# Designs tried in a protein design chat: VHH binders against c4kar8. Part 44

Target 1, 263 residues: c4kar8
Amino acid sequence: MAELSTPSPASPAPLDGGRGDELEKFTLRGARQILQLLQDLITHRGLITAHTGGGHSFMTAVLKVDEERGRVVLDPSPDPQANRRALAAPRLTCVTQLDGIRIQFPLVGLGEGQDKGRPALFAPLPAEMLRLQRREFYRLQVPLAHELSCLLKAEDLARKPVEVSARVIDIGAGGVAVVVPTGAAEFVIGGTLPACRLALPDGEPIELDLEVRNLNRQTQRNGTEQLRVGLRFAALPRAADTRIQRYIFKTERALNAKARGGL

## First folded at step 20 (VHH)

Design kg6
Fold by ESMFold2, fold request of step 21:
Structure kg6 (fold): chain B 263 residues (1-263), chain A 125 residues (1-125)
Amino acid sequence: as target 1 above (263 residues)
Amino acid sequence: EVQLVESGGGLVQPGGSLRLSCAASGFTFSYYAMAWYRQAPGKGRELVAVITSGGSTSYADSVKGRFTISRDNAKNTLYLQMNSLRPEDTAVYYCARVEVWYKDRSGSTFEMDYWGQGTLVTVSS
């Protein structure tokens, strides 16, 4: 006889549009995919945080999906002011989590009325839904003891080729952040660094192309200047992705074990 | 089982009046919006009037000012008072239960799940 499980916790705040390019590959736009995901939320009775703007939100759930009419039915708030804000909002941003998977979708054109004699909110099906597994948005802070490095094939100020060994400070499914001494190379946001080499502990370095996404100068305690460079993986091969995910998983487990036993 | 039983139809002269009733059973009447529809010979069904559980009403343009929809929740009964009848009002009139209704920025939506058998209204000299 299985124990009844507790409900999933409320979802965190919406992801912003500043990550739009990187999130596109996790965005569902097919009608059948969207219907299936909404049906999964109904089946698991997922709690949804609906954001109306201005820092306001309320808890709801998807009660039904009507494929033939292209609409969803939501549970209204018991707070009339929350319902008024939802109906007045140009869009409702819904955020939830299902079995560790983060789900986010917009609803526009809300209406209010009744379904089978019960109060309800109505909206057209969303045009898109974001579906992220934890590993697709997580960034591991790399322990210094691992001494992870990435060999960057960049250019100096005179536009001549240089190779720079950069320490990796964080790593995720979509990229790395590294630090280099100031002046070691010239980096340009949007620039591509082909054929860089990421050194992981368990095999030969991974050859990959990187795109510069952000740059931040920082000064160490001793006055030494360094540059933090945010790098995106371009066209990551499946085998490389597997090795990166395995590294993240094993390192996270080891760090969690130390935190439990050391405190 | 949901049942909707219309009564009050018959033959009436142009300019006359008639009151239709619909006795409802098998559900909690006060929770549901209710509607009258009509179907003239050779035509599809036309929405005539709707009344919500809260008493708000809506009418087809062709009957505004002449017909009044009302309800008595204590008697589980829906009514349609039809005044100033015209030959084009000749139709079978159906009582219907509203399954879904909502209002959004594009207007109102009404969808029915149960229909009565209808009562014939004939307006003729």
Scores: ipSAE 0.676, ipTM 0.853, lowest interface PAE 0.7, mean pLDDT 87
Fold by ESMFold2, fold request of step 21:
Order: sequence, then structure tokens, then C-alpha cells
Structure kg6 (fold): chain B 263 residues (1-263), chain A 125 residues (1-125)
Amino acid sequence: as target 1 above (263 residues)
Amino acid sequence: EVQLVESGGGLVQPGGSLRLSCAASGFTFSYYAMAWYRQAPGKGRELVAVITSGGSTSYADSVKGRFTISRDNAKNTLYLQMNSLRPEDTAVYYCARVEVWYKDRSGSTFEMDYWGQGTLVTVSS
């Protein structure tokens, strides 16, 4: 039988909003569904990025599923340090893709040992698995030339209101990532930014509420320090969603044409 | 195809010593953790000792300090040296291959797939 041609990224970042209402409709909780999806990963030899926290991850695969004992068996890393981090972590967040479908699931209670004489990692079956089609997880890397921006209504260190025009570096169905200069505003994970404005080229800016989901410090090639802010769209109207999807599709098509030497 | 054959059992006086052997064949011995179990009359089968492929060992509290598990990977042989034997050690001793083992936060798990026929150890005055 033919192998699927959907490669797993080497280190894809976990989706932060696994507890949000919008991801619940993509969450599998049935034992049969979970077992079948894990078996599909085994059958297609899916490579999994296992995140251990602190920006660390390693590559693994599901070797087998034991329904009777309620557990999964994973391939250990050849790097002993990666295995030690995995065993010390309170949770392992596994991310992979099958045929354009993104799959994410947590494993808790990881153990180390052997299965049939070979080193292996062990964990109870996950209680849930996210399964998302490409357009539900895809993040377009915004070309620099587009200068796509989002006006953020935030606060400075003195707790005074500030408006920050942030450059959008990626955009997807569920949110944006932006960069701001160090100290432009104070951001707190879980905090909300009401009435922000996302500027798209095809019309008036979109007014939307954003939730801070992650923060990451970045040093630019010039040595300038910036803050990457991951933002989730709160309660996105259909018209706004449609405009965002059109921008993504049009831009992706244009980028693919340039990559192949066409326009 | 997998075979585990115990030997070395017999009658011994309290305080005596005995060495059990288990000859293994039909698999790559050096890859597997191996275990000794015992079953006294009227009782369930209990774990005595485990040795991993790398040589790490674990013992039941009842035999700690008196029994030593070891292996010779070149000879495909598992051993149990039993010292300071007590009448309570009287049992059939079984060699077993560990199919699955792992250690996690809640403890250790051992699951066996093949057992030997057993060798009787009688400790009697």
C-alpha cells in the first residue's frame, strides 16, 4: 500500500488554545477514536515532535498501543539528555501530521523501560487528541513587503493605556503573531486586548478582541531585541474570518507562484 | 521456540546455600530483562528478583541481602544465588522472561511472557 506524502515538521509548536471553545469541536475523547488515530500514526510511521517544555523537544513515534492495559509505547530519543528531560517533564505534548491533518495530544505519567527487549517510553493512553485539517491550523508567514499590521490597545509599564502598531509576522484562522519593540507595552499571558484593529489590504481594518497566548523574546540580526506576541482571535465574526481566509489564500498562491519561478 | 530451563534445585538445610541456573534459548538473551519468581504450596506466585539487560537488579524485601540475581550474557544463563535459606523459602522457583518493564512516578511494572518449568527448592530441618 502507498505511503502518505505528508511529512511531519521537525519541531512544530503546540497549539496553545487546546482548552478554548473553538478547539473543542476538533477534540476526540472517545476511546475508539483515540485508539484508531494512534493506530493510524503507527501504520503510516508518523514522526512526532514531543515537546518537554522550556523550548525543548525531541523526535519520536508511536510504536504500539495496548488497549487492554490502556497505554502507548513510544520510541526513545537516541539523545540521553532528551530522554531525561521527557521523564522529568510533568507533561509531554506530542505534535504531528497525517496527510495534511494536524494531530496533537498530551501524555502524562511517562515511564522508561523496555518492550520486547528494546528500549521504549511508556504512558497511559491520552484522554484527548486534537485533530485539525490544514486550514484550521495553518499559519501563513506574512511577507515582509506586505507590512501587515495590527493596532494593539495595551498598557505600558506604568499601567497607562498605549496604542502599539505591531507588525504581523504570521496569521491563521485562529490568530496572529506580532512583534513589538522591547518595552512598547506590557503583555501578560491570558490577558485580553479589546478593540484592536487588524489591517488587511482588501478593505477597512477589522476590529477584534485579542487574547495573549504566548510571549517569546527575539533578537534581530541587528542585535535589537523584540517581543513576539502570540494572539488569539476572540469571537471572530464570519465576515472577518472570510476576509482573513481570503488574504491567506491569495498570499499563499502568490508565494507558491514565485517559488516555482512563475507569477 | 523460546525455552527457559531451570536447574539447581534440591533439598537444603536452614542456613544453607543453593545456586539456581536458567538456560535460555530461542531469543537474544542480552536484550531482555529476566526474573526469578517463586510459588510456595498454597500460595500465589511472587516476584523474587529482576535483572535488566544492563545489569541493574531489584529484589523482594523478603530476600534482600540473602539472594543475588546475576546473568552471563555470553552463556545465555540467568542465576540466583540463595544464601541463609529459611524454611519459608521452600517453593518452586521459576525463571521468567520480562516482556515489558518500565519505571514511572508510581513505581515499577514487570510483565512476563515466558516461564520455565520450575525447579523445586526445599528448605527443611
Scores: ipSAE 0.675, ipTM 0.857, lowest interface PAE 0.6, mean pLDDT 87
Fold by OpenDDE, fold request of step 24:
Structure kg6 (fold): chain B 263 residues (1-263), chain A 125 residues (1-125)
Amino acid sequence: as target 1 above (263 residues)
Amino acid sequence: EVQLVESGGGLVQPGGSLRLSCAASGFTFSYYAMAWYRQAPGKGRELVAVITSGGSTSYADSVKGRFTISRDNAKNTLYLQMNSLRPEDTAVYYCARVEVWYKDRSGSTFEMDYWGQGTLVTVSS
């Protein structure tokens, strides 16, 4: 009875040294560019996932950029333990998205304090910021128990409008992958599906426009053929983006806790 | 408008005691760290003591064990109890609001945004 070693959830592979050249093209090192990007994050109130290592993270935001002092101010976690971990970490890896672009940057030398009477975290300005235009958004595999669905407004083979309830199998900041029965609708890569409804467990469905990005036929173990449809969020309202990010974060945290043997 | 008004300065003999007060107005006093600074004649302004909103205190080495910074949030008042005063403590003492403070591995940083007019403390025989 060969114990099938369940592959340990791949820690995000250290950015392997060989892709270094490609990553350099997307790495901002200019002080002005970094400042501008941080300011954009403030303007857009972008939620940032801050990774402290060891599989721990917390949600934060850039509150202020101080160019004169060369520092960034972050919103502390409401969890004191998360803040302690952040302060103890040699490096904070911040991940966010702006306008569908993944942004990643390191912060080192974190400190705790206050800005104008408000608790805050402080760090020197990042030396570099990675801006990945390529939509390789981390996608969370949606637990089956969550029963995420997306109501797709599509057309059938006869170009008749049809509504298809699709199961969401993965979700990221930039879009979702769904599965539909083969023949349920006709999908065209690059086509827009307007006024779709994404159902999250935490509230009312989110209305959004989706763009078809890829189509893959999949055969299930039972022999049933399904169509996997990769969908991009074409116009995501800010409130919807926040809800999606919150869901992803919450789910990832729960999965990680479970993986660590937490009840 | 933010206002800080110091009081309690005066002439005192070496070894004597004095209590300074700073009345704060125009902001939520309890949210801010507060500091005392002093400026001796012909010298630069130096930090004397800081108290955070949570009540944590820090002192300059020159005043440790002799001075006590405290606050009464209900009265919006900052205090500096000065004991065992020395001639070298002669200075104008300023109350200041800490706009920004942070502590990292390298130490603590304090940035002030508002200052009082100061109160003169003279320690002389």
Scores: ipSAE 0.788, ipTM 0.911, lowest interface PAE 0.5, mean pLDDT 89
Fold by OpenDDE, fold request of step 21:
Structure kg6 (fold): chain B 263 residues (1-263), chain A 125 residues (1-125)
Amino acid sequence: as target 1 above (263 residues)
Amino acid sequence: EVQLVESGGGLVQPGGSLRLSCAASGFTFSYYAMAWYRQAPGKGRELVAVITSGGSTSYADSVKGRFTISRDNAKNTLYLQMNSLRPEDTAVYYCARVEVWYKDRSGSTFEMDYWGQGTLVTVSS
């Protein structure tokens, strides 16, 4: 009985992990750039996953940036235990998405307090922020039990419109990977699939445009051929992005809890 | 409009006691941390005591064990009980609203946005 080592939810690789010269081109170190990006996060009210280490994380948001004092203000967790972990952590790894771009930044020296009568977390401004434009998005492997699906509006070989219900196998801030039966539709890398519908467990399907980024033919153990399609979210509405991030966070938390023997 | 009005200052002999009050209005008093400051003649303004909305307190070393900061949220009033007064405690005492406070591994930071007019405390024989 091979213990299926449930892949430990890949803690976002510390920015310090030397994935060499390639990450440097995506790293912002300029004070003005960092401030602008943080301000953009405020404007977009994007949810941030804050990782405290040990497989623990909580949802937060940037509430304020104080340039004069060189600090960022975060929304505390409603869970007191999460806040205690955050304050005890030597480093907080914040992960979010803005306009389909993954953003990752470290915070060190967290403190607890209040801003204008509201509880808040405080940290010095990050020294660097990673802005990843491409596919290096963390992808959550979707549990089979969740039965996530995406209705794809595509064309067949005859360019006739077809709708294909595809199973979502992984999901990230930037897109999804789906599996479709071979021959169900014709996909072109770089092509756009308009007005598709992503079904999440938490509500109504999300209507979105998808861009085909990769195609991979896979043979299943039973000998059946399937097509894996990598899809990028095109022009994802803010509300949809928030829902996707929430789903990812909730699912990761549940998987981690299960891996720890808690359920 | 936010208003802070101090009262209770006066002349006291060394070793005596005095209780200062600060009446707050124009904001939700119970949500904010509050502070007492003082300014002695010819000296700068210094922090005396702070109380958070949750009731946690901090004091300057010079007043620890002698002064007690407290609050009555129902009355929108901040208090400073001053015991064992010394001539060096002679100052104008100011009530202040804390706009921002935070505590980290390096210590506590307090930023004030509103101040009262102050009340004079004179400790003299």
Scores: ipSAE 0.783, ipTM 0.909, lowest interface PAE 0.5, mean pLDDT 89

Design kg7
Fold by OpenDDE, fold request of step 21:
Formats: sequence, structure tokens, C-alpha cells
Structure kg7 (fold): chain B 263 residues (1-263), chain A 125 residues (1-125)
Amino acid sequence: as target 1 above (263 residues)
Amino acid sequence: EVQLVESGGGLVQPGGSLRLSCAASGFTFSYYAMAWYRQAPGKGRELVAVITSGGTTSYADSVKGRFTISRDNAKNTLYLQMNSLRPEDTAVYYCARVEVWYVDRSGSTYEFDYWGQGTLVTVSS
């Protein structure tokens, strides 16, 4: 009976102080978004590493979120010294992962007490939460019902400009994957497609530049061949980035709710 | 069902003493902080004393040094010993279960979810 050593979940290292400007697009500041994300942490029983400074940390979890009172309740450490450090700290940095996404948020103004006879730590709701989608790894599979499309400005084999309406199959912070009919346009890896238009359900299409990163031929179940094109956002306005992030977040939330039987 | 039943109220002369009791049932008494609050005629609710599950106590300034809150977890009973009673202590006294309490840098917060019917304390010559 080989004891499968369950690999100890590697405590995610604190996010190195990346360029503040680049992290802004991944920062949630909306009250509803913050509440939802905290609720998701509760639902998934997400373990949180709480950093108190000086290289000290302890494991905790969100036990409760009180929207009306604007507070979050955390599980205290079994180590009284860790709790003392947490209470003394001007800021608690909480780090966790949900569905492969790194989440980081600060808590300020910690208190100690009890909730329904259970020891707990109390804090005001965080003003912001950082949700880092590993650019390289997390892509939202776009529900077919959303009918996301991208109008690609490309060239044909004769180098004539063509516009191809492509279905978006996945989307992330760094780009999209689309499917196009074979032969609709010529794509070159490393090539730029300028002034493309990404259609989101919530408003007008977003104009953006795309870089071709990969090409994969796919055969559908019906025998039809399609080309999957991986595209990177080459130039994305801040407002567009915000819209994309909002869409991803909202869609993920909806999918998760459905998976939990809430719809 | 959670129940809190106060007893021990009555008429007492100024300078006298009285001991209030609160019998608790329907929950694990030893896990919860408990409190006494009072309401005088024509006045608002005033927190009198709190005792945590660990036995830490806090008092209103108006009763500090005169009143003592205590608990017997084996009997599921909360007590308030009141000494050196004054006419201004005349009120209905209520036992309350603390659902939530916490202390932070700004102070202490107490939230109550259950309370009794109260017991009347009258301090008069």
C-alpha cells in the first residue's frame, strides 16, 4: 500500500512588487466583486496564507463575510503568537489560490473576538483584491451561448486585405483563441493584425491589435477542418482591458454558480 | 430554542445589595460571551457588564467598582452582583447572549442575538 504522499500545497510566494501599473488591471475595487470573491473563497474552503510581516505568516480561511457591516471574519491561528502578530501588524497580506488563479488582498484594522461562540479574527472588507490570472495558463473557455467574436483584419494568400469574423473559444488577460475556416486568411506566427474588433456582450466592440502566436489545425466532429489561431493582445487600451477583465470575472462567476447548482 | 430567564430583581434601599441571576438554556452556554444591560424608565438601553467565555470582564463606568458580573458554566447561569446601589440604578435589567464581539484598535464591539424578559430593580428609600 504505497502511501501516496499528497504533495504539500506549496505556499504561494508573495507576489514580488511587480510594476504597479501592470497590476492595476488585475485589481478588483468594486464592492460587489470583492464580496463575491470572498464568498467564493468561503464556498471553496480556500486556504489563505496571511502574512504579518517580518517573514511571519499563518494559515487561515475566510469564515464569513458580512456585507451589511462591511466586515470579514477569519479563522484564527492555533498559535497565539501568530494571532498577536496579526493584531499588531498595520497590515495583513492575504494570499491564496482559487481555480489556479492567485488572489492577494490586504486587511487592515484587525480585531480579535468571537462569532457565535467561536474564536475569530475580524477585519473591515478589503478595499481591493488582486486577482492574477497567470497570463500563461489561465484562459476562460467562452460559453457558446455568449457568441463572442473577433473581427480579424488579415490578408489572403494574395496579400489582399480580408476581414474574417472569428469565433472566440477562449479568452484571457493576455489574448484570445479563435477559430476560423481553413483558407479564410493567411496567418503568420509573429505577424500583427492591426485594428481588429473584439465583440463582448456588454457593449461596443473593442478595437485592438493582435499578434499571432500559434496556429493549430483542428478537425471537427463533423469532419470539417478549422484553424485555431492563438492571438496575443499587442496593444490594448486600459479601458478595453478593464472590460475584458470584467467579462472574464462575470463569466467565471456565472459558470461557477451554475456548477454549484445555483441556477 | 435559546432561552434566557432573569431573576433576583426587587426593591432595595440605597446602599443595599442585590444579586441577579440569568438561567440560560438551548445553547452551549460556556462558549458564549454574556452580558447585562439595563433600561431605566424614559431612558435608552445601557450596557452594564460583559463577561467573555474565558472569564474576561468589562463594565460601564457608571457601575465600575460596585457591580460584578460572573458565570457558572456548570449551571448555565449568569450573575450580576450589585453593591452600593443608587437610585439611578433603578431599571429593568436584561441578560443577553453575545453573538459577536471583537476588540480592535478603535474599541470593543458587541452584538446580541438573544435576551430575556428582564427583571426590575428598584432602588428607593
Scores: ipSAE 0.814, ipTM 0.921, lowest interface PAE 0.5, mean pLDDT 89
Fold by ESMFold2, fold request of step 21:
Structure kg7 (fold): chain B 263 residues (1-263), chain A 125 residues (1-125)
Amino acid sequence: as target 1 above (263 residues)
Amino acid sequence: EVQLVESGGGLVQPGGSLRLSCAASGFTFSYYAMAWYRQAPGKGRELVAVITSGGTTSYADSVKGRFTISRDNAKNTLYLQMNSLRPEDTAVYYCARVEVWYVDRSGSTYEFDYWGQGTLVTVSS
């Protein structure tokens, strides 16, 4: 068996579609803005992870933008199978970072051929590009020692109100992920949980409305079942946003200090 | 610097044959797809045939089965064998270098950056 190595990724995984409403503010749709950002990627030789679906991806780069013809030219993979998957995919989701700015854009209608005698991939210009500062996409993995929790105002299977104290496993500017025992409540993707309470270490719990964005059933090491619930902040007062960002910043700084100091 | 020189045109009777040649210089011929275009008097240019660097060929419907595009990479030369010629084939034939080509779900795209002065083919009784 060949050894598998895990190189450091050049960019994070794609943001899921559940964040689309809150991300629209940071989405570029103007042709000139899109051209400028693509040219920046070319100029800085930005490495791009191109996701073809089914957990498959390959590394690429934008080689050229042809404004007159409305297309982008990409570096093909040396792996023919990766190129074949890219050509078959309904969307190629491109993800990269440039100096802490996350950039994500879809390409559709991919073609394969040559540019000036060299193999290349071709696509129309993307209709949109997402451009985010780090704080707008980062998710902190919450240390177990912090015991961060969120009191959820949900419903059981009989549609009766229940309160569930859920452990927060990650937190970002736009939401949290929590875990609950299987069967503790019934969650519906797109459903709103009003008047939930997020407990941060320093101060009173934050009262906020949450929207269910994703659900994943998980089996713990001891065989018990739990449910991972992805929750979006529906409306976040500035004071609450500031407290959440402060928690994220201080916790990340503390975790980084431990990693550097070898604690 | 890039130079494409066509030859082999002339007057031929219907049903006859001609072989066109295109001598290429100033670039690495074997890396590029190459094509023949034609232009009849007062008409736009028609793509006649394309051959990729790997030898894959494509033809206009009007010439399929009668014309054969080929290349000799050792001699940097592109050819068009034209058989069973018809009066409608009367045109100036141009050798062209393909700058960009690709195939996507909507079909094939070919874009040219250089072509020669052309060679006249006249098919007449």
Scores: ipSAE 0.646, ipTM 0.850, lowest interface PAE 0.8, mean pLDDT 87
Fold by OpenDDE, fold request of step 21:
Structure kg7 (fold): chain B 263 residues (1-263), chain A 125 residues (1-125)
Amino acid sequence: as target 1 above (263 residues)
Amino acid sequence: EVQLVESGGGLVQPGGSLRLSCAASGFTFSYYAMAWYRQAPGKGRELVAVITSGGTTSYADSVKGRFTISRDNAKNTLYLQMNSLRPEDTAVYYCARVEVWYVDRSGSTYEFDYWGQGTLVTVSS
């Protein structure tokens, strides 16, 4: 009886450093905003996944925010080993959702103790909190079996017009990430690629303009270099937006059903 | 209402011993860390000793090896055994409830919410 190793839940992909500029718009750094958001988490009893590194995490909640002392109080794990890992970690990455908005924030300087006779974890207030509205920043990882592609109208290194068929690796309401062979085209951050064609499984390709937002060179395990290109939808027609949203929704449902053993 | 009542203070000669008691009421004593503070005439309050709910103890360097903090949860009583008393130990000793404590990489933090009236300890020849 081969023990089907339940695939370890994929560690949330580290927020790839190349998204830094886009994420800045959604990063709260104001003390008042941070305090308010933490208070909202308390009010809504939001469960937080705290990542300690190495693929380990535990469930917690914000119990208290002390503005005067500049600290946040968290619910400790019932697992002593999880708490030990948390205390040993140089940084705790907290992830939660509030009203469909993904919230992420780091905690550093974690301590353990007691608040009014109850065990608790203590940390300084986060210096920043990331608030990602689902509609704009949620990216569906495209299943390989869907073979989504985007025909990019770009220029090569010689500034000659080229068409590059790129695989779509993730898609959201705001754009797509694609992978292209290194050297297939020259991309400039902030540049517009006009009259591109996004191929969805449910019909004719969507013609749209794309803006290059980020570039990330990736070396595969086999030594092959690929360029990941983050693209924003520029001037997306309403009909196209609807089709994209429908695809995302349908795919998410299918993935969730499969994860529950229903497929 | 939370009440802390200290007893056992008095006059003692240098090198002598004294045992202080603190009777606690109005809260679940066994859940809270407890502490002893002292205040000498003209000086600020000094933390003397702390005991957690789990029985872990910490002491000020000035009393380490001479004083012992202990608790009896069944009696809701905190104790401070003071041995090898010195004139510099002369102070009013206070029992305190620890509202918040935590330990991080920077050290230990203690916050207190209730104090007793204190008991006077005088060490004099």
Scores: ipSAE 0.817, ipTM 0.925, lowest interface PAE 0.5, mean pLDDT 89
Fold by ESMFold2, fold request of step 21:
Structure kg7 (fold): chain B 263 residues (1-263), chain A 125 residues (1-125)
Amino acid sequence: as target 1 above (263 residues)
Amino acid sequence: EVQLVESGGGLVQPGGSLRLSCAASGFTFSYYAMAWYRQAPGKGRELVAVITSGGTTSYADSVKGRFTISRDNAKNTLYLQMNSLRPEDTAVYYCARVEVWYVDRSGSTYEFDYWGQGTLVTVSS
């Protein structure tokens, strides 16, 4: 089977603001780096999704950057209402991808006018730009048929050891999200779960230390209450990381093949 | 080649009127915002009035209510009607093409790329 190029996903959502501290190491703040990255977007004619808030967005592009004046020029929307929303928004969150690298940057102080007789949007240069490799932002939604599970070594209310087999809902380079029955164990935000076991389809389970990052109560279609537990890999051996990335790649390829076939 | 040629300047008494014209060529006139600015003896340049391609006008406080900027896109001509002239209006008046303009929450920005030779307006005291 020959390798075929696949299209990039359209209209990617911005990374959530709750990851601000974890994303700092991927944030460009140098003026030369920012100008170079903006110029790369211009040169490659990168299509940008500009988010205005309230679930609204429009497609745009960086038309030029003016170093001397410290500003960027954007293509306005053909929809006048999208332009009005952009101008009213306190910030515009721009998201794009260039050669598999996700780029996200805020624009504030947006203005509307003309550049050389053509309509355009204007903003000061962003003070920061996120630049992420795909593995640093992607979360695979795990198909139910895979029955991917993680054995959690947790504690009950009395601090007694208890093992809980949890279904994995999503998985990425930095962690997993699982569901468990309400009351199966006591989970505490910031708590650690040592020596848990992640069962991937290939090979033996991976032993991992996990940290609880979030807890959410969820109701299933049949009304049953479950607890969604967001878990971060506390330390991830290279071999474990490689196996997780292989699983993600294989599963995503299979899901993309079904989408191309109309399933 | 972009050319802007002003005319209509002269000597006028205080309280009088003049109409300045600017003939434009070498570009699609109707696409561009256009402006008048002036430079009085010994002073820097002052933006007097702007008219956008959509017909929106803006004026310096010193001339509001006395000056009217207008355009005739069929003739590629920009105008400045100056009424109730004062000695402080004495200046060389320049027609200019706006390269960049935009409005944000901080106000308006106007940047010019071409201007004419100017036409002298003298208001005798």
Scores: ipSAE 0.654, ipTM 0.859, lowest interface PAE 0.8, mean pLDDT 87

